# Designs tried in a protein design chat: VHH binders against Protein DOG1-like 4 (DOGL4). Part 65

Target 1, 232 residues: Protein DOG1-like 4 (DOGL4), of Arabidopsis thaliana (Mouse-ear cress) (q84jc2)
Amino acid sequence: MSKMRNLVEEKFLEFYESWVIQLELYLHQLLIAHNNNTMSETELRHLISKLTTHHKAYYTAKWAAIREDVLAFFGSVWLNPLENACSWLTGWKPSMVFRMVDRLRKSRVVLVEAQVKKLEELRVKTKFDEQKIEREMERYQVAMADRKMVELARLGCHVGGESVMVVEAAVRGLSMGLEKMVKAADCVRLKTLKGILDILTPPQCVEFLAAAATFQVQLRRWGNRRHYVTHS

## First folded at step 9 (VHH)

Design g54 (from u3 with L104F; framework vhh_6qgx_2)
Fold by ESMFold2-Fast, scan of step 9:
Structure g54 (fold): chain B 232 residues (1-232), chain A 124 residues (1-124)
Amino acid sequence: as target 1 above (232 residues)
Amino acid sequence: QVQLVESGGGLVQAGGSLRLSCAASGRTFSSYHMAWFRRAPGKEREFVAAISWSGGSTFYTDSVKGRFTISRDHAKNTVSLQMNSLRPEDTAVYYCAAGSEFYFPTSADEYDYWGQGTRVTVSA
């Protein structure tokens, strides 16, 4: 029931809270740029670069943290229950961002046919990459169950009871496998984001990033409101 | 560009209170995160407190938690630091800072604009 936070969880909680605050600031700037249409192409590209750097900062911090404790990301204390319920392998499901792309078809800045074709090709590729990771996760879960069964049998037969070193080695091996899969999923996320931004014009990128950030902020606010009402 | 001017510093006895204010000028004040740092004689700059651009989140260094309160007034373009239960160890020059990035609010490197500082002296 209760869980004590470790150092990795405390450090990443502080980082993530600050990262979300920065995302909300960038969202504000994106909405101003979109609504007023007063920014130059150079200014729009600079803002898009800030968002790209912001997302890269998240993965830099995440990958440093999972090297120390990947399991912290499967029961994330910095995410509310709603955010955790929407997670696919410790983050957003890559194909979900195409929901934001679908909004661009109704935008004043119309997608040209060549862009639509490239986005559909990217969507298919993203789904294919997701399926590869899902198959690897299934294989990992089967192997993990087999390893746990072997370990339980070994512990049951071992004279003198539990060996801390043997248990720690087994957990380490499981964690390394999870770390590899989380990084693979994150690579698909980053490739998908980059792919979309490479296809879109700067005004379309601003609208897409605004939609994505709005969804992320809104999801967090809805989950926090539910938690506050429940526990306050 | 943002310009920052601190005020409210002075001499106070241990256990006393002071309120520091930072007045910000510039069109982008509402888009910046704000912080207070301090530098004691012969020491490096130390983080004291930070407040997000919206005012919805605050951060404090452990030694001032429960004693200091950071707040923001968007109408006046000011950030304030209410300092209660002051200790001789709080003696320092206090600096107001503004930054567009907030990944590590305790790091001076996150802040692009700085005031000239206001001196706080706490007597034993």
Scores: ipSAE 0.024, ipTM 0.532, lowest interface PAE 6.6, mean pLDDT 84

Design g55 (from u3 with P105A; framework vhh_6qgx_2)
Fold by OpenDDE, second read of step 10:
Structure g55 (fold): chain B 232 residues (1-232), chain A 124 residues (1-124)
Amino acid sequence: as target 1 above (232 residues)
Amino acid sequence: QVQLVESGGGLVQAGGSLRLSCAASGRTFSSYHMAWFRRAPGKEREFVAAISWSGGSTFYTDSVKGRFTISRDHAKNTVSLQMNSLRPEDTAVYYCAAGSEFYLATSADEYDYWGQGTRVTVSA
């Protein structure tokens, strides 16, 4: 059955499709830069800046959208099932990027001990922040079935104008809580990315960003091969 | 490709000082961590010191801590090793290396580019 999309879903779908296309273009540039030893530091930094700006644009759009309907992001119709399955609170799990960094260490990317130490510290902090959010989510999910919600659920069985209004208000309240959690998660993501980029050299940043973009693009491609996703 | 050229080696008496310099070619110097390694006669190459791409972090092998100082000049694309209180056991060919790992590496295999080396001899 085709899921009906609301206006927020439709708009964000369109945005995301365009955003991914641009990401792929940037990925190509990152790969060229990575394999091109003739690029200047200035050029590399410029490329990094373009990508970071691109990511910022995503979150700007996302946060605008979640203000309107955060629930749209818990059904993310713009993602295929594989992408959705790999999502943590409507996005990538922050701690996963450290796996990417670890793998880069085995490649041409050379990290100095001081960087390794800083990365490990960041890893620990990131993990801690993730766990805090997870605990809050758990609490929220468990508390959702409180007496009030149960009563509202019962009332919802009786179609009446007043009852509908009460239920709607309750749902709005829940949505606000979810929005806060999503924003908190996004903050951890952004903080993690910023931390990594501050630790790495420009060439290392390029490689990291290439790896991250590659993973995202490939995940989407793999998912699309398994599931037909209609894109506008 | 990044070319590295070491200089500053020579003969010095124990307790003396030397300053090694490494000049890097290319326009991506600031993207690399820089390190010094050394190889003594009959021994394997060993890590001496490293400095981050930003210059904000340094690392030293224990035997040189307090005696050696690594620094870099982004404007000149150079990395230097100030060696004080030299000892006979510091006698080696010293190599400059550039690496692009996410962290400051201490293993030779984690560095991408190497100089030809400069010989340091410390007499007793």
Scores: ipSAE 0.016, ipTM 0.262, lowest interface PAE 8.1, mean pLDDT 88
Fold by ESMFold2-Fast, scan of step 9:
Structure g55 (fold): chain B 232 residues (1-232), chain A 124 residues (1-124)
Amino acid sequence: as target 1 above (232 residues)
Amino acid sequence: QVQLVESGGGLVQAGGSLRLSCAASGRTFSSYHMAWFRRAPGKEREFVAAISWSGGSTFYTDSVKGRFTISRDHAKNTVSLQMNSLRPEDTAVYYCAAGSEFYLATSADEYDYWGQGTRVTVSA
């Protein structure tokens, strides 16, 4: 038996594989920039801009795909099981990137006190936004149970019978709720990324983005390694 | 619809000062980076200065560093360029731009909205 995927899953898998290959290429450029003390601020800003545009492209493609099938992003087929296990509402948990920022304190490009204060304010705000979304997910799960109970009661009715249109409307409502919540989570991710980059200097941005991309690429490689087969 | 309107241009002698202002209407740009670009006669549009969406980060082209200061007022939905120690080489039409990219950009193609420009002439 072949595993079946819908068109949205197949299309996004193709997109994501290409997107990750390009991310690895940008990571290589970031590592060169980090080790090259001769790059101008203009050159560093151009590189940071290329990478942030790449991340924006991911969310543009994601939001188009979730409009068609948001459920494809819960247990995504383009992610290995380790990547899926580390996901928070279909992506990275925003507050986790501050752990990467903390590593900058050990860098040769040390954070000044004003940056530390702004980063801590952003960390607190990010955690608050995460908690708000988690409460929305709790409300969604309760609403989903209520809708299913009402639908099951109506579907069990011997007088009216089942209605395909009613079932389709209920499923559409559930999907729209999930889409709104996923987009809200993605907005927190983008706001957090944008906030960090605004606070950091260009060399610090390069180091931060290199650390984030390294983690993302290595997590994918670690998860994929469990299927590695040595030639005998 | 969205409109950016520049003001403050004019004629000034070398060594003088001018303050350019850009007023936005039709929407707020609180989440947008704001920038100034200029085009001298016979030349292509070049980057001058930019300020991040928060106002916390600024960037200047080398030829204006220490002479020009970009600032923004979110409440008034405006961005300003204070130009000091003006040189004849600063003669150009100055354009205000707003960009939705995540990072402070220096390329014109990364800006979504543009003003019509204000003329600055610096005499020798």
Scores: ipSAE 0.549, ipTM 0.813, lowest interface PAE 1.8, mean pLDDT 85

Design g56 (from u3 with Y32F; framework vhh_6qgx_2)
Fold by OpenDDE, second read of step 10:
Structure g56 (fold): chain B 232 residues (1-232), chain A 124 residues (1-124)
Amino acid sequence: as target 1 above (232 residues)
Amino acid sequence: QVQLVESGGGLVQAGGSLRLSCAASGRTFSSFHMAWFRRAPGKEREFVAAISWSGGSTFYTDSVKGRFTISRDHAKNTVSLQMNSLRPEDTAVYYCAAGSEFYLPTSADEYDYWGQGTRVTVSA
């Protein structure tokens, strides 16, 4: 069955496709930088800045889109089923990135004790914030079946003009709640990334960002091989 | 919106020291990376030093390494630049900047807020 996409979905799909292409280009640069010891610290920092700016652009676009239709992100049509399955509140799970950091510790990258300690503190904090959001989400989901919603459900499909307005208002209310949750999640994501990059040296940042980008790109590739995804 | 106000500039002899200070307004000081830039007469603005939002990371341009130290005080919402062993080539207007990028940036265009600047003159 062909799913009709709304305008928000279509626009964001187009954006995301372009964004991913650019991410792949940056990934290539990150990998070169990682394998090339000739780049200066200034050059590395510049590259890191490009990547962070790129990610910032994503969230800027996302938040603009969410204001219009947050529900579009709950069933993101621009993602394949595998990507969707791995999503936590419309994006990557913040605590996941620490697995990538752990990989750094096992690589040629040497983290000093102070860095390890700070990373662990950040991990704990991130996990706590993540759990807090999850609890709020659970509460929200349970509360969704309130008296008003139950009454609306009882009306079924036999809703007249006045009832339609009530339903629309209810849906808007729910959407606003979801938007808050998504923004909260994004905040944790951004704080986590900022925290990690603050702790790491430029070379370590490059390796970390390369790992993260690789994971994202590969996940998409793997998913696309398993499922046909129609893109605009 | 963040307002930044620099202070501490002045005339100093070569080999001398100055301490610049930047006061930031608002409650979101801890969310921003802070940096110092400088513009010498007839030259473009250049990066001098930066400190991360947490204060855990610092970065310096090569010409000031070992001589300049950037620090921040979260309680006072201030960032400082201790400048030692000053040279005539350090003569410039020094600007405080605040940025909100994920990583500690070194490019001026990646900082969102700027102070008015404070003049530092180092005589030979």
Scores: ipSAE 0.023, ipTM 0.375, lowest interface PAE 6.0, mean pLDDT 87
Fold by ESMFold2-Fast, scan of step 9:
Structure g56 (fold): chain B 232 residues (1-232), chain A 124 residues (1-124)
Amino acid sequence: as target 1 above (232 residues)
Amino acid sequence: QVQLVESGGGLVQAGGSLRLSCAASGRTFSSFHMAWFRRAPGKEREFVAAISWSGGSTFYTDSVKGRFTISRDHAKNTVSLQMNSLRPEDTAVYYCAAGSEFYLPTSADEYDYWGQGTRVTVSA
């Protein structure tokens, strides 16, 4: 029988496709702002605010969805295989964004020494929080191999009725643990993004957000153009 | 969640200085952006200055740039507005505001919590 999407997957797929379309529209505005140098500080701040509100909307929708079905976010149906392969705990790896920040050092908008120091401090803190979550995930995976869980899985295969209830309760507990870890990872992502934008000037924020959105949009396009044979 | 109490208002001669302070209570103060707004008698509420949750980013309305300085003290949960070279048109009730938006907001509708205000009168 064909695998069908559940209601959470269908709802989030529809949300995500619309969200990406709007991200591409914002990317267009960011590129115009970056290239022209004609916008006032007030106009730049308004554009940055639109982007950050857009990202906040993503996490609001995601957290509602993972509360219902966290497993939908591991191997998501709304992401192509390349996007899924690049995911770290259901999203971008927080420390990765500092690669995009490093490009600002080589751009027309030069970072001052005070900003470089603050960004390095944030990078170290982000990497520390990231590693802490990785250790929690490792402990989670080890706990799943615990003798008690193995025994519960064995019982679920051969005995129906009451043992099915015990196995279902254990699986529910595992899903709740994953939800907590995904939320912790998302909190690191949001704190990292919020921290970077706080350190950067509005023109630097525009350049950073344009680089991030460009990468996200292009990764999706590259994955969608996947072919088994590239020559004829 | 957050209570805001302003102080430091008063009467001052044109060209003088005043320092407004806003004391915040609540466990989420360090995650909030802080701002000062003002309202003159018979006029609409106007944005004056804002400082980000970390204190690393500030924004000022054009009419106060170079004259006013916003700062925050995370240890004391306070935000301050140093007002120099005051003009009669700066006469207003000044309000402290706290906002939970992701990026530093400059519109009154983006701020969640408000103080009662402190009166500033600048004589000619």
Scores: ipSAE 0.563, ipTM 0.819, lowest interface PAE 1.6, mean pLDDT 86

Design g57 (from u3 with Y32W; framework vhh_6qgx_2)
Fold by ESMFold2-Fast, scan of step 9:
Structure g57 (fold): chain B 232 residues (1-232), chain A 124 residues (1-124)
Amino acid sequence: as target 1 above (232 residues)
Amino acid sequence: QVQLVESGGGLVQAGGSLRLSCAASGRTFSSWHMAWFRRAPGKEREFVAAISWSGGSTFYTDSVKGRFTISRDHAKNTVSLQMNSLRPEDTAVYYCAAGSEFYLPTSADEYDYWGQGTRVTVSA
């Protein structure tokens, strides 16, 4: 059990480091494409597809890992403290990506009125889905403080075979509930990203994905320089 | 599992019009991208047109842009290809395809399910 939890962290750390290296390579390609007016729409769509497949691979790996140990994603060992501090339910907060979209309105890549309207409709839907998940998390936290859980904690202080088994069953139940919530949050993330890319033109998608990848890479680099800039 | 059935093919004179339809079965239709590909005699299959899962994004190969229109009906689980100003070069077997990729794909390798095809012949 405990040994399996350690293996999950080790395997996902190895996966994540490789995944970030590949993200940086894709970011380089996105920046070249953004400055290259000769790329065809087909070429741009292929590059966007590479990035979105890469993000989908992350969630495939994550969902496999949380099935084994969801708690590994709360205070993750593969993330630095700054990355962990910026997390909302083990990842980026879906509505935050609309701040990156807002920058497109002020850049040379101009959004038409129909796109602005569709993006606002998506923003409203995304915030509604976020609030639904936040209410579920609140219910989860209240359940953890329930009289039954408090009583189990008291029994756990008085070690005995039967109390140990009951506590283990309760912890398993809590982990399953948390896994469901994390997957729900990830579904909102994926739907939000898929929606934005559906609204934007291929050049706008390249700019948006470049901005998102730049932010992710910079946040990691800033946090990794903590001993020069900040300390815990 | 998705099953795709094409209809609407036939013989038409150059400059004429045809409307192809593809009926899709399966509960995941609303989350999947749909596309039309074609294969002319003695050639590989090539991309024609695609429509995103929401219907909000479309993409066409240059040779059909302005002449063909792809659309989808989520209530009927259908995707349609309206072909106007047809040319002899448009003669091919037309295939409907469904894909679960995250972004609207344009390569045949990125589509998961295929129909059996419907033949379109454009005479000179």
Scores: ipSAE 0.562, ipTM 0.821, lowest interface PAE 1.7, mean pLDDT 86
Fold by OpenDDE, second read of step 10:
Structure g57 (fold): chain B 232 residues (1-232), chain A 124 residues (1-124)
Amino acid sequence: as target 1 above (232 residues)
Amino acid sequence: QVQLVESGGGLVQAGGSLRLSCAASGRTFSSWHMAWFRRAPGKEREFVAAISWSGGSTFYTDSVKGRFTISRDHAKNTVSLQMNSLRPEDTAVYYCAAGSEFYLPTSADEYDYWGQGTRVTVSA
């Protein structure tokens, strides 16, 4: 049974498909920049700016959508199962990107000691922030099974007119809490990304962004092949 | 704008050899994966060989393995296809292609730039 998509899901699906296409185009540019030693710092910075703007646009769209239906993002019909499995609170796990940074350290890119220290500090901070959010999520999940919800669940076996309204109200309340948590997680993502880009030189940023984009695109492709999902 | 110009095609007898060359224009040659495709009469364009931007990776279609060798010269902005032990079934127009995927692709749609092609005819 094909899950009926709501309007939010449909709109965001369209948005995301377009967004991914654009990401692939930027990835192309990043690869050129990465392999071309003739690009000026100004040109590199411009490219980095385009990518950061692109990511910002994603979150702008996301936040608009979650105001309408945050639950859509916990199903994320625009993602394949592999992408969803790798998601943390409706997106990439912030601490994961440091693996991309580690790749830089192992590549031809030489990080200076000061950069390494700053990156480590950022890693620690990011991890702390993630844990804080996770604790809040746990608390929220436990609280969800409060007396009221249990009673509603019991009534749900015989859902009649007034009971439906009460359930809907309860779900709305839960959704508001989820929205808050998702936004918090997104803030950590954005801060982490910004932090990394602030520490790295323009060439290093390009390599990092290329790696990140590659990972995202490959994950999508692998997932699509495995699950026979076609995305534009 | 990247331009690709193929050369080296011609008529050769079965068992013979040809070396195709593709000259790429532009300053970003080293950023591109390069590939050769071919289109035989009445057939669709097919992948022949590819070489990564660094030259460290190559890939060949099964029918040409052991006979064809793709190489590139960064200094000259060229990619070459050495074709040995040619067979009549190798008769085709050979196209040079350039792409910048994060992997070495084998599909034509994953390459961004194309040459006009050079004709290779292998007689029996």
Scores: ipSAE 0.000, ipTM 0.259, lowest interface PAE 12.2, mean pLDDT 87

Design g58 (from u3 with H33Y; framework vhh_6qgx_2)
Fold by ESMFold2-Fast, scan of step 9:
Structure g58 (fold): chain B 232 residues (1-232), chain A 124 residues (1-124)
Amino acid sequence: as target 1 above (232 residues)
Amino acid sequence: QVQLVESGGGLVQAGGSLRLSCAASGRTFSSYYMAWFRRAPGKEREFVAAISWSGGSTFYTDSVKGRFTISRDHAKNTVSLQMNSLRPEDTAVYYCAAGSEFYLPTSADEYDYWGQGTRVTVSA
């Protein structure tokens, strides 16, 4: 709690708060569209485009911020503790969105066999891509135990030594590696969202996006409420 | 299935204006950006401007902000680039592109469809 926010953290906090408020407004529009039979296909596609543009604006801002300070995204100050606990490599876990897709089968939305096959293929591919990134994170963690890193840690234990410059160079290298992994994870997220929306019809896209946005908004509200966190 | 055809290129003096148009044959896809890229002689393709399918978001490279305006007409299935206050460094072949809104609008590699290009020459 006594940790000072740097400029990147403060700027992204302001961005994220505004971004979530706009997401809630879009969720309201999605829910209206889902319950309204009078909207044309063109109107539905327009709304879907607003949501995709909104998510893209998030990644544009995020990638600019991580270029300056990727570590700000590990234990983010703009996320509450519940949101941070549910994060996978600085964001939502890509395969999780298929649980939202499963809800489409149980609602009034009817998926044709061709869509079911394509969604299953995409689910398998998404899980494979997740596992590739998880293996890369494991390799990164093993590299932290490399002899050179162990030597740097030992040098840092010498009270009178000037090890600061050597440690700073090593930390910069670590940050660059994390930036690449975060971008890789974000690419899987974006490819998964694109793939789902490309398979679904516009009404199905609206229902899917409404389910996803509802979950994101509710998770934030749950974590922000005092009685969901013990005072002890 | 989607083909992009550019028009409106030509020779203009510094300080002049040109309007480029891109006509898309076939159906435009939902969640697709329409964008303009350019390639000067001996250089790589660089991003110029993009517009979201809804028209609600526009993106510009810093060197053209305030000078260029991108717009979209769904009825005509066209995207236009109005270029004002042209400079010699704006000389390039200009390409129209269409690609998914899930990727950065500035990334040429993420665009699925490309036009053949239209030449713009700005004299000193």
Scores: ipSAE 0.000, ipTM 0.221, lowest interface PAE 11.7, mean pLDDT 81

Design g59 (from u3 with H33F; framework vhh_6qgx_2)
Fold by ESMFold2-Fast, scan of step 9:
Structure g59 (fold): chain B 232 residues (1-232), chain A 124 residues (1-124)
Amino acid sequence: as target 1 above (232 residues)
Amino acid sequence: QVQLVESGGGLVQAGGSLRLSCAASGRTFSSYFMAWFRRAPGKEREFVAAISWSGGSTFYTDSVKGRFTISRDHAKNTVSLQMNSLRPEDTAVYYCAAGSEFYLPTSADEYDYWGQGTRVTVSA
């Protein structure tokens, strides 16, 4: 291939492919559990725990990788173009999961009034945290066009070894800012998922997790198909 | 509610072994992640190891991987940390923590319940 991959990209690609295969296996188990009303509460909690542990393993691996190279997560080589186009700060947009929760209310699950109130409170809090991060991202993008950054970029284009180290230091500073922002977004994602699962009953958790996993798996399949299939 | 009590701390020689135990009370323990964190004098609290509710998934910080083993006993509501090949830099106060199933195992801020800590001193 004409493009070089760094070690972080190669390691995370290998991890992610295995992680998605295991997610599909868990999805099959969730669908079986959803259709089998004989499973005990203990058995359902066990399955939910397997899924939550699987998602935490993803964030553990991601945070180790972004410490080494956060830019690998902007336009990731392990994601297809559709998955990359649908990303918000290297992952799913937290408020989108409430659309799946709203569907549960319209479907077979019956949410009691107390659950509806708690979910609405969580939605408001999630959107508030999301907007705070979006303001930080806007500030970051504006800082890229700051006069000092533009001047530093011009210095980097000239023949002079003295300016190389100054440019390198500035780029490292920008990367650290992105790492902090990505971690903040991931924390909102995890707190939102935790909040939803804490409010829902085990059968409702299974249906919610099945919906989320189905969407993730189908988005990947749609993007992979579009990449290789040309439509007139 | 969950209450956590650590035990097993003490003084050991470098290369030695020590086993820490954390006893938990309350029904909610069975649905929680359990973790060990440590804090050396003058430093921030750092992640050591974590175990899922079922015991099917374990997590370790790189510096202890292969040397420490976390385990869980559901019948006794305890979590243990077996520490082998101890080094002077493992000297710290060790804390037991419990958090919901969606908490990041490596983030101290995400855990809801904490023990008071047990001191481990590894001499050169």
Scores: ipSAE 0.000, ipTM 0.149, lowest interface PAE 14.7, mean pLDDT 81

